# Ledger of designs, part 5: VH-VL binders against q55578

Target 1, 249 residues: q55578
Amino acid sequence: MAERIQKLLSQWGIASRRHAEEMILAGRVSVNGKVANLGDKADPQQDFLSVDGKQIKADNRPRDIYLLVNKPRDVLSTCDDPRGRKTVLDLLPQDLQRGKGLHPVGRLDRNSTGALLLTNDGELTLRLTHPRYHLPKTYDVWLEGNPSDEDLEKWRSGMMLDGKKTLPATLEVISENKDQIHLLVTLTEGRNRQIRRLAEELGLTVLKLHRRTIGPLQLHTRGKVLGSGQFRFLSPAEIRLLKKQVNLR

## First folded at step 1 (VH-VL)

Design o01 (framework fv_oberotatug)
Fold by ESMFold2-Fast, scan of step 1:
Structure o01 (fold): chain C 249 residues (1-249), chain A 126 residues (1-126), chain B 107 residues (1-107)
Amino acid sequence: as target 1 above (249 residues)
Amino acid sequence: EVQLVESGGGLVKPGGSLRLSCAASGFTFSNAWMSWVRQAPGKGLEWVGRIKSKTDGGTTDYAAPVQGRFTISRDDSKNTLYLQMNSLKTEDTAVYYCTTDLYYDSSGYYEAFDIWGQGTLVTVSS
Amino acid sequence: DVQMTQSPSSLSASVGDRVTITCRASQSISDYLSWYQQRPGKAPNLLIYAASSLQSGVPSRFSGSGSGTDFTLTISTLQPEDFATYYCQQSYSTPYTFGQGTKVEIK
C-alpha cells in the first residue's frame, strides 16, 4: 500500500501537499534513513518516515485540530517571522506551537483584530482560502470621516481594485457621530487589504478593523465571550458546518 | 470537573460475556480518542484497544489477545464509552480502566493517557 | 510490536534521593513516549508526555528526556508521595505498549 510521500504528509496534517513537496526538495524528508526525492513512495505500515530527523507515526496520525483565536493588535498572522516578532502561534500553549502543523487560515494585518482560524487540516485550509467557495466574513469597521450614501452604495455594488471590480458587499451602519462612523461589512472574497484600500479610495481613514465572524464561526457565543488574545477549540458542529461550506462532508 | 467513571464489572464464567461502560464528564467527549487499559492483579498495565473520534473516522484498534472477542464503541450523545467483552477467558481477569487517548482542550493537546477512570474489576472464574 | 523494557524493575530509595528510571524501545519511536505514576490501589496518572513535556499540575522535580529508543525519567528530590510504580508507554504505533513497570519503594 505504497503512496506518494507528499500525499502521506498531507493526510497526516504535517504539511499541505505543495509544502510537503517543498520539504522533500529541501532534503528535510527521509524514508528508512535515506533522504527522499520528489516522486518517491512509502508504505506507512512497512517504511519509517522522518521529517527534520523526527520519525512520524505509522498508524496513529495526530488528530486534526481546529482553533478560533481572537487576534489582538501587534500580533502577526504567520508561523514564520524572520524578525522574531510575536505571532498568533505565540498565543497558544507550547504543546500547540510545535510539531502539530498548526497554521492560520488566511490572514489579518498586524493592526487588525478578531476572528482567525488555526488548523492543521491542510485540505480544509486550501478550500477555505480558495476564491471559489466565497466564505463570508463579517467586519466591524470604524472610519474617520463622513461617507455619503452614494459612497456606501459604491462600496456595496463593487469598486475597481487592481484592475478588477470587487464582489458585492453588505454594509450596515451601526452608529455615526460628527467625527466617525461604525460599519458592519460582510465580504465573500479576501483581496489584499480590501477594506482599508476601498476606504482610502473613498477618501476615508480606517481607525479600527475587527473581524467578527468567519462563516459560521463567532467570537462571542451565547453566554461565552472569547476575549482578546484568547483561543478556543471549535465544537463538532462548527467543524461540520465549515466542511459542509466547502463540500468536504 | 473532568472525570471518567467505569461500571459494569463483575464475576463471569469462562466463555461468558460482559459489557463495560465509561461515563465521561467535564470535557468535550466527542473530541477525544478513547482507550481501554487493563491491569491483572499484581501485574503491569496492558493496552486493550482504542476508538477514534467520529470526526477522525470512528475506527477501532485492538491488542492481539482481545482481537475478535472485544468490541469498543461510543455514544457521543450520552458521553459514554463501551467495551463489549465476548468469549471471556481466565486471563482476561483484570481491573479495566477507560482513558482519554488523543485529546485537546484549553490546557493543551495530548497524545497520551491524561484522564483515567477509577477502574472496574472483571473476574473470569468458574 | 514495539517492546518497552524498563530498568530497574524495582529500587529502594529515601526521601530526598535522586531517582533515575530508564525505558528502552525495541525500535525508534521518536518522542511518542509517556510516563505514568501509579500509587497502590489507585489509577495511573500522567507525568510526562512527548518524552520531555511535563503534564500540567505535576511537580517540577519530575523530568523526562530521550528520543528514538532510549528514554529516562528523573525525580530530582524524592518526596513521600513519590513511592509508587512508574510506567513508560509508547504511542508511536498500535498496539500501544507499556514497560513492565519500576517500583520505587522505601529504603
Scores: ipSAE 0.006, ipTM 0.472, lowest interface PAE 12.4, mean pLDDT 85

Design o02 (framework fv_oberotatug)
Fold by ESMFold2-Fast, scan of step 1:
Structure o02 (fold): chain C 249 residues (1-249), chain A 125 residues (1-125), chain B 107 residues (1-107)
Amino acid sequence: as target 1 above (249 residues)
Amino acid sequence: EVQLVESGGGLVKPGGSLRLSCAASGFTFSDAWMSWVRQAPGKGLEWVGRIKSETDGGTTDYAAPVQGRFTISRDDSKNTLYLQMNSLKTEDTAVYYCTTEYDFWSGYYDYFDYWGQGTLVTVSS
Amino acid sequence: DVQMTQSPSSLSASVGDRVTITCRASQSISSYLSWYQQRPGKAPNLLIYAASSLQSGVPSRFSGSGSGTDFTLTISTLQPEDFATYYCQQSYDTPLTFGQGTKVEIK
């Protein structure tokens, strides 16, 4: 069924109805290769809409959004902060902050950096955060001092935290000097501040914590590095891999 | 690491045909819109045409000078882009670049973020 | 077709100079404008997309501004590796079109 173009653009999350009307008046919207006028209609199943020369696929519902953010230090993994501190949503263009339902999947501490997934797909979020799926995450960890091989083996095997032993972890020494050690840590569980608390239990101080990957998601893609404070959309292949990992279509 | 490697360039006579290939690696080729851009010796850049991903309809667009003579196709199983060039003219002499189109806005592609090294096509007697 | 016109066609500059290149579209293209750099004998590389967004890995001395019909690329402090040809490109409408290029030459 044919619907007003501004309604379609609004339903698809491209713009608010008022902004969509402004875009139409500015000559930025086309239907089947012809510049649209205010009041024109299009059938989302048959017609090809373009905005600024880019085709918009026919779809009569708001789009699901999947973003990977390289979270910097001093940014909160939350949608809203009562104190008005900078959040991960503040890293995004205004269009993505308005009425999209975007939220982080899991959290990184204010002092931690790296890979963080944002989406408005609630079903995927629930599954990715469920302990049952054991999605692996890798972290670069810089510690002050020189832990013994025995201490690292305790970490690998699991340590008592909040009355329950942690799951086995993979730890690899990347580099070491007199003052500090750099570890690559892979976890399949996400207990509150786990890496920092386990380091503290061993008498070690975490100098820096950076999440390198979330399952198949990496901060590097197409030969490019996603820089601190930047974001990118997930590819269709990445979305498919994440959904497959949690038994979602 | 993203790599785009063009091949198939060479010397052809006016009226002849030539097929260019672009081997892609380091990214999910099937998700990408791909374009060909050419540059005549000592001249500026000229867009030749594009092919969209299958997810976006797999359709092609061409610049007027090549419409009806050139055909862009892709083989996602081989991560390869093709440009079939027919009825070649001397003004088609150029370095031909394979490029990816990508925008972090979902479903939109509007800039060329990766380029191959180019392959020279010379149309002359 | 949307025609893109760059000014100047060439300029001479010294290392440390501030360089500005302008690009004008024959009709409004909103913010759908990209800038590319091409060094002699090399493929082009993307500098700026969406008129003002800096591509990852590109030095912060490069910046873009403008919307509608008038756009500017600025290099705040020219470096030796910046002697190259620069192109603007619109993606508002097909066919995609480039400006004629601006060659930045050593003084």
Scores: ipSAE 0.000, ipTM 0.402, lowest interface PAE 15.2, mean pLDDT 83

Design o03 (framework fv_oberotatug)
Fold by ESMFold2-Fast, scan of step 1:
Structure o03 (fold): chain C 249 residues (1-249), chain A 125 residues (1-125), chain B 107 residues (1-107)
Amino acid sequence: as target 1 above (249 residues)
Amino acid sequence: EVQLVESGGGLVKPGGSLRLSCAASGFTFSNYWMSWVRQAPGKGLEWVGRIRSKTDGGTTDYAAPVQGRFTISRDDSKNTLYLQMNSLKTEDTAVYYCTAEGLWFGELLDYFDYWGQGTLVTVSS
Amino acid sequence: DVQMTQSPSSLSASVGDRVTITCRASQSIDSYLSWYQQRPGKAPNLLIYAASTLQSGVPSRFSGSGSGTDFTLTISTLQPEDFATYYCQQSYSSPFTFGQGTKVEIK
């Protein structure tokens, strides 16, 4: 049966559905030697699909890959930037940058740093980003200003953001002085720039935002530090824990 | 080629209701965050609100002047964005543009890559 | 809400002129600033995003600079098609807000 090309590319782990659409728009995808257009369909049993001049065959199906990246500042959380800016894929060896379908799970803005999951497992990505399954994520937040205990409690219980109250958060004061405070913040939802915007609502300026953990995933494990701009493969145990969290196995 | 076509504009009395539609083509609509932006005659641009993709939560945000009166929704099966406008006021008179946000997977810059040609809404007695 | 103020509100220029438009945010928005061009009777189109990144297909005579609260759009050599209204927009926080616009009109 004929199916949308972006669906086939996603099902085969070549790209996320969104990235597959961008690849089609960029003229990188062909069906039977003809450049595909968005909205085109192909029958995987009858048609030859190619990406960047390489035919997609059963034996060329990418292996499932799961990476943790410590994202530095000024690097975009995307698998392809049309304007040619540095992306998280640019932090990886050449053989992992293209042809594997790797994409980030969720987002960290350009000025935020820390833990970011990359995978080519489209089903895992869909579930990890779904509102129903959002994993707890922990952030180191450095703020300019002096929030009161009442301000911090408002943040913990939830504040109005984009017309909806935010879910309860865990906030712990790590250190403070007369001019600034360092908080450890745990969230179970990922609304657009949530920490920065909630801080702004309280009259505070975020000086630095660093994502420490994503569910069971940590940048720093016993005896191993994942430095800025570096990546590592997830252990089988970490992969199993992530899949269990979203009812996959 | 990406195309956004607004429709549903017209003349309506204060207190009335109107529903705008935006038909999208040339891209996979369901993957994109969509916004409405308006422009009163001879005035500047004003953001009305946005709706995220279902994968990113399907949530909506609104500017204060329209909060509680306007509702943004989408029908991914029809590649269509909607703006339901209730309790219309004369100050809602404007050309309404639908926009597709240029968000790459994992990118949080929120800019408006694609714009429709606009549809005029006039609220007067 | 973040208020965006443009200067000047209008200017008269001739083809070949260098044009500079400024935009000021009421609080720091880092580099989350876009510039749009709107020709008379047409929809706006994106020129620059992330304060200084030129949109694909936009002529190199357009450039953007700035960070924090102060931003500038420059047109190095004005062309006939550049007579339009220009808007800055912050995407740092909701609600997204635009400047009041700068009209570039023929001298």
Scores: ipSAE 0.000, ipTM 0.412, lowest interface PAE 14.8, mean pLDDT 83

Design o04 (framework fv_oberotatug)
Fold by ESMFold2-Fast, scan of step 1:
Structure o04 (fold): chain C 249 residues (1-249), chain A 124 residues (1-124), chain B 107 residues (1-107)
Amino acid sequence: as target 1 above (249 residues)
Amino acid sequence: EVQLVESGGGLVKPGGSLRLSCAASGFTFSNAWMSWVRQAPGKGLEWVGRIKSKTDGGTTDYAAPVQGRFTISRDDSKNTLYLQMNSLKTEDTAVYYCTTEEYYDILTGYFDYWGQGTLVTVSS
Amino acid sequence: DVQMTQSPSSLSASVGDRVTITCRASQDISSYLSWYQQRPGKAPNLLIYGASSLQSGVPSRFSGSGSGTDFTLTISTLQPEDFATYYCQQSYSIPYTFGQGTKVEIK
């Protein structure tokens, strides 16, 4: 059965759908020796597909990959940036930067740091980013000023954001002084710029935001440290736990 | 750490049967494509066959010398690969290796991890 | 089936030597070629995949080149642990096939 070339490339883990479309437009993809055009279809059982002159065999495809990155500042949470700015894929070895379909699961802003999952498992990505599964994420948040106990309690119980009340959050005070406070915040939803916007609603300014964990995934484990700008592969146990959280085998 | 441990090899008479097992750990076995490769004493490597992951159809492929006699199967709940060998011939005498089949970019079919092998001797 | 032929079948070398092993496919296999090293009594280990890509953890003295039907494995400065048998393997079509092997032995 014929399918859109960008869908096949994405299903095979060669590129994200967006990147696959860019590869087709750049003339890098061929079907039966002829350069493919956006919108073309191919039958993986009958047609000969190639990328950059390399043949793609229908009965063989890239294996799923799962990486944890400690994202530094000034790096974008995208796999492709039209303006050529540094992205999280640029932190990886050359052989993982292309041809694998790796993409970040969710986002961290340019100024935010910490835990970010990269994978080419599209089904896992879809489910991990779906609001229904409520995967907890924990953040270190540094705020200027001295929020009142009432302000922190409003955050914990939920606040209005874009016409919908946020889910309850866990907030723990790690340290404070007359000028700033360090909070540990756990969220079970990922609304756009949620922590920064909720702080703004309370009249507070976020000085630094660092994601410490994503569900069972941690940057620092006993005997092993994942430093800024570094990455590691997930263990089979971590992959199993993530899949269980979203009702995958 | 990826580990593959084969077992079940031994001495068997022509026409007999053996079942080899390969216990896998350190990676997501259910997502892996697996192969068996053999090596006769003092000879080179020979691919026996492979099995795809269940998600990719769980289908098997075999080299001509073993087609119809050998069957590759897997039990993802036990992280174990199997090779059922029937109607054994003296020519099947070899060390049998369990391997993971890997890929990079669009390139496939290379074996990045190997077990230590298990010896199968077919003689009278 | 795609036949893989290696040359030479064996060679004698000294530590520090540059060693070249060739592999020829009976038909065009593009870049679907891998190289393996097997030390006596040990399982094979992957050195090169996709004709020229170095496997993680493999020393940089190993390199591969070629495409289509003719391929080369080069060891720039032979070390004591490199005395082993080397195999090429095609994955262009089923059945996958290996070369007969090249034994690198001490002079």
Scores: ipSAE 0.000, ipTM 0.431, lowest interface PAE 14.2, mean pLDDT 85

Design o05 (framework fv_oberotatug)
Fold by ESMFold2-Fast, scan of step 1:
Structure o05 (fold): chain C 249 residues (1-249), chain A 126 residues (1-126), chain B 107 residues (1-107)
Amino acid sequence: as target 1 above (249 residues)
Amino acid sequence: EVQLVESGGGLVKPGGSLRLSCAASGFTFTDAWMSWVRQAPGKGLEWVGRIKSKADGETTDYAAPVQGRFTISRDDSKNTLYLQMNSLKTEDTAVYYCTTGDYVWGSYRYDAFDIWGQGTLVTVSS
Amino acid sequence: DVQMTQSPSSLSASVGDRVTITCRASQSISTYLSWYQQRPGKAPNLLIYAASSLQSGVPSRFSGSGSGTDFTLTISTLQPEDFATYYCQQSDSFPLTFGQGTKVEIK
């Protein structure tokens, strides 16, 4: 599959898209031995790309990487922050922070914790974030207040948000006392700040929000717990299951 | 219980052919990327080649000295890895190990080898 | 090809000694480096991956450090079973390449 050269170079971590465009304009990039022009495309499986006379071999490209991070509080779900605040990439070893094209799939607010997928597989990211694929995500939600059974049933059935009814959700009461409740919430859609906004609509305040799972991905697996601020690579089976859920092979 | 067992080694004349097998047990062979590593008597380790899982395209890569002469293949139904060696040279005399790694341990794609077989000796001599 | 050079090629040591082995890559390999131990007549064992991560089941006296081109394997208190040959290996680019080995011998 042919792709714009600047997109390939950016995906491979060789340069940002803007810098890649500048490299092309400077005549530093060649395809099949011929200097490339801005707007040209190449098929990485069939064409030979070089930068500054050095061929970019498949073995020298960043490997496809799939990481699960347990995001702590006060860490941003972005690759870079203009204000220099701590990001999820700062939780990784130096060699994974740059040159690999790693980015988070979706977002968790600065105050939210838990499961966050990072990958450099752009096609998988596009499909996992597309509304057509209803990948289930499970959250531990701690709320100040005591919702009625009727309030919880309203949440389960769907509520109006931004002029459109939310999809049905699964809610399970884990524990409660007179002042607060712990819910396990499973959603199949990812609308902006959905859990917090629905809680607000019911007159409840979210005290803590923790994402436990993303589809088949779990923070607790094979008897091991992925602790706060830690990361792990996905298994081949997990990658296959994720791709299957979005019809990608 | 995790094991790799090589077989098929032996004495062969220069220009001959030999097929090595590696039987895997105790882990999910189907998902694993498998490699062959050799060691000439009294010498160091030399990577021969690798084969990716079917999910990752089942593509092969080889070191220059064996490119065009050796072929790596796999039979996931039998949990078995193969190395077909053609046009054998005296320089191919070595103990051949099959091996695999797990990218969850920071190697990304099974390139840090935590599981090794005991090896099988191939002697190419007249 | 990325060439891996170990130093020393051999060393003599006594039980209880601190042993240091170095490995140099001909170009930057980030932290894509593994260390292996091979005892006589046995298959290699993975000790360290990603330059500094200790493989499960490997004694804590083994440690790795380095990034880029220069790497070190340290054995803090040499034991009788540690008399073996040690190899570094890069996995940054293909073909995968090993160092020539460092033999740790009894003094």
Scores: ipSAE 0.000, ipTM 0.418, lowest interface PAE 13.8, mean pLDDT 84

Design o06 (framework fv_oberotatug)
Fold by ESMFold2-Fast, scan of step 1:
Structure o06 (fold): chain C 249 residues (1-249), chain A 126 residues (1-126), chain B 107 residues (1-107)
Amino acid sequence: as target 1 above (249 residues)
Amino acid sequence: EVQLVESGGGLVKPGGSLRLSCAASGFTFSNAWMSWVRQAPGKGLEWVGRIYSKTDGGTTDYAAPVQGRFTISRDDSKNTLYLQMNSLKTEDTAVYYCARDEYSSSWYGEDYFDYWGQGTLVTVSS
Amino acid sequence: DVQMTQSPSSLSASVGDRVTITCRASQSISEYLSWYQQRPGKAPNLLIYAASSLQSGVPSRFSGSGSGTDFTLTISTLQPEDFATYYCQQYDSYPLTFGQGTKVEIK
């Protein structure tokens, strides 16, 4: 199938669509030995694409990448920060930071920590972040104060947020002392800001928020711990399990 | 010590049904992803299917030749894996192995098999 | 499906020989390949996983190498207990698939 050149370059992880267009306009891209123009199409199975004199084949496309990061505090859940602040991509080896199309799936606040999936698989990202698929996420939440059983049940049943009632949540008390409580919260529509805002509605302050799991993905399992600031590749089995949960083959 | 012991094999007529069991011991069965692998007499290994742990969704995957006819299930209270085989065909004749997806050195189950049972023979013939 | 082809299908060797068995995948499977040994009348035993990682308890004379589509299992100094059939298995894609096996027989 013929496709616009900038789309092919973007799909193959050579450049973003915008930068691919700039490369074409600069005369850096050729098809079958002829300098390409914006709007030109190529069939990767039939045509020879080159960038800066190097032939690009479908075989040279970066493979889909799936990483789990244990995000520390003061690191941004973004692949691009205009202020130059430390991002989750900065936790990765140099070769993974650029040219691979890696981006975080969803976000964690700068002050929140824990499990964050990075991938260049756009379809998986779309499905994992879509409310339709109800992927469960589990959070360790430390709150200032001592909420009543009635407060916790109100949270479990759902509360109004942005004009819509939140989906039911699972809340389990892990520990409690005179000044604070540690909850394990599981959300199927989960956002870190959702937890903070719901706590605020109940007159409670979140002291610490840590995402423990994303669906089947965990930071510690079977005697292994993914420490703060560390990352690991997902196994093929974990990738298939994630895709299966969002009905992606 | 990890042990997997299959049972339930035997002679079955074409179109018949048979249920295999695999008794597991020596590890936390409820955390493990489990597979069935078969081997026809004098032939190579063929993956049949797998079942995830309950924590990982408890769902199943099957190879195309058995999809719709075989069902894998587990009973974590009994540390037992099952293979329900329906509409059996002569080409289903094989030694059926219970196998544990890798468990001890991975974050989750990997789709390679670190422990195998001794196998149980299923013969489909009149 | 990813097809796994082993070469040779069988070979004859003597104790002390260096034996190499190859496995080729019909498409790239990265490093997601394991090797098994099956002695006559016995269940398979895991030898190598992730193309080159030696399973705990497996003798160091066994080694694996390769990535992508081409993989090799090497037995540096064949022992009497190594006369068996060897299988490669990919676990990159579903369904999981095995090679047809390589039988190592006494010369």
Scores: ipSAE 0.030, ipTM 0.576, lowest interface PAE 7.2, mean pLDDT 85

Design o07 (framework fv_oberotatug)
Fold by ESMFold2-Fast, scan of step 1:
Structure o07 (fold): chain C 249 residues (1-249), chain A 126 residues (1-126), chain B 107 residues (1-107)
Amino acid sequence: as target 1 above (249 residues)
Amino acid sequence: EVQLVESGGGLVKPGGSLRLSCAASGFTFDNAWMSWVRQAPGKGLEWVGRIKSKTEGGTTDYAAPVQGRFTISRDDSKNTLYLQMNSLKTEDTAVYYCTTDIVATIEDYYYGMDVWGQGTLVTVSS
Amino acid sequence: DVQMTQSPSSLSASVGDRVTITCRASQSIGTYLSWYQQRPGKAPNLLIYAASSLQSGVPSRFSGSGSGTDFTLTISTLQPEDFATYYCQQSYSTLWTFGQGTKVEIK
C-alpha cells in the first residue's frame, strides 16, 4: 500500500516526520532512482527508497530502543520544540538524540518530575497511552492544605470529572503537617491533569508532582539509583513485561 | 512558516450537513492536539471540541451544544483536520477557526492555543 | 462545567492609559488560564498562557496575574493597535470555556 514518504521514514525510525520532510526538500530522498518531492508516496513492498544513495528497507531502520529517564523540572517532554527550549532528548548522548526516532511515551509537564519512558517503538507507545490497557502509574504528590479522611476517601472511590466518575485510586498518606500533605497516589487511567484537578476539587493545590513508576518500571531499584536528569536502558525482562501488559507478545 | 488554512464553509439549510477541512503546515502535525473554535457574528469565542494526537490516544472531546452532532477527525498522512457537522441548526452559524496548542504536543499541561487559522464562515439558514 | 465571567464587558480608554481586565472562574482552575486578543476582522492571537506567562513576540506592556478563581490582564500603556476585544479561557476542565469578552474601544 502506498504511503507518504515522510510517514514511512518516520515509521521506520529514520527521522521524525518533520525531519523527514526536510530531508525530502533537500533532495536526499529518492524513489525508484528519482528524487522525491514533498507529498510523494511510495509502496515499501514495490518501490525502492533510498536516502543519501543508500537503499532503505524495514531491516535497515534503527534498532528498537527503550530508555527510562528521570525527568527534572524545566525540561520539556518532547522531541520537537520549535522555540529551542531544553527537552528530554537534550539529556541523552548526541548519538541517541538524532537519527533514532526516540520519543517520549506520554508526557510530564515542565514542572513535574520523574519516570518517563522514551522509545522508538511506535506500536508500544500507542498501546501504552491507550485507555483500555489501564497501565498503573504511581506519583508522589505534595499538596498545600489539609484534607480530611473523608476527602481522601472521596478521591480513592472516585470523583466526578467532566461528567464521568474517575476510576478508583490508591492513596497513602506519607506525611502531613499543618500546611501541607505528602501523598502516594496510584492511578490506572490517564485523564488530562487528573491529579491536579482532583486535588483542586478538594481545595488543595499541588506543590510538587513526581512520577515514581510506570507499570513495572521503577526509578529506583535495589543497588541502582536513577538520579534527576539521568537515564538507563530497560532490561529485556522489563521490555517483555511492558509488551505483555498491552498484549503485544 | 507555521500556518493553518480552513476550507469547506458555505451556506447550508437547517438539518443539513457540512464538512470543514483544516490544512496544516510548518510543524509536526501528527504530534499536535487540534481544536475547533467558533464565533457567531458579533458574538464571543466558543470552543467546539478537540482531538488529541494518535500517540496520546487520539481521543475527542466536544462542547455540550455540538455533542452527538459534530465529529472531529484527522488524517495525519495529509496533515489535515476535519469537522463533520450534522443536523445543523441556525445557531451553528459562525466563523469556524482551526487552532492548535503546539505545547500540548510536548506536555500534559495545556498552555494555550498559539496558532490559529483565519477561519471559514458557515451560514445555516433556509 | 467551569463558567468564565469577564469584567467589564466593555471599556473606553485613551492611548497611554493603564487598562485592567478581570476574569473570574466559577471554581478554582489553578493557573490554567490563557488570554487572547482579537483585533476587528482578524483571528484571535494568544497573549498570555498559564495565567502569567507572556507569549513569544507579545509586547511587555501586557501582563497577567492571578490563580484559583480571580485573574487579571493588564496593559500598562495602551497603544493604538491595542483597541481590540480580549478573552480569557480556562483549560483546567477537559471542556474548555471562554469568557464573554471585553471590548477595549477608543474614548
Scores: ipSAE 0.000, ipTM 0.480, lowest interface PAE 10.8, mean pLDDT 83

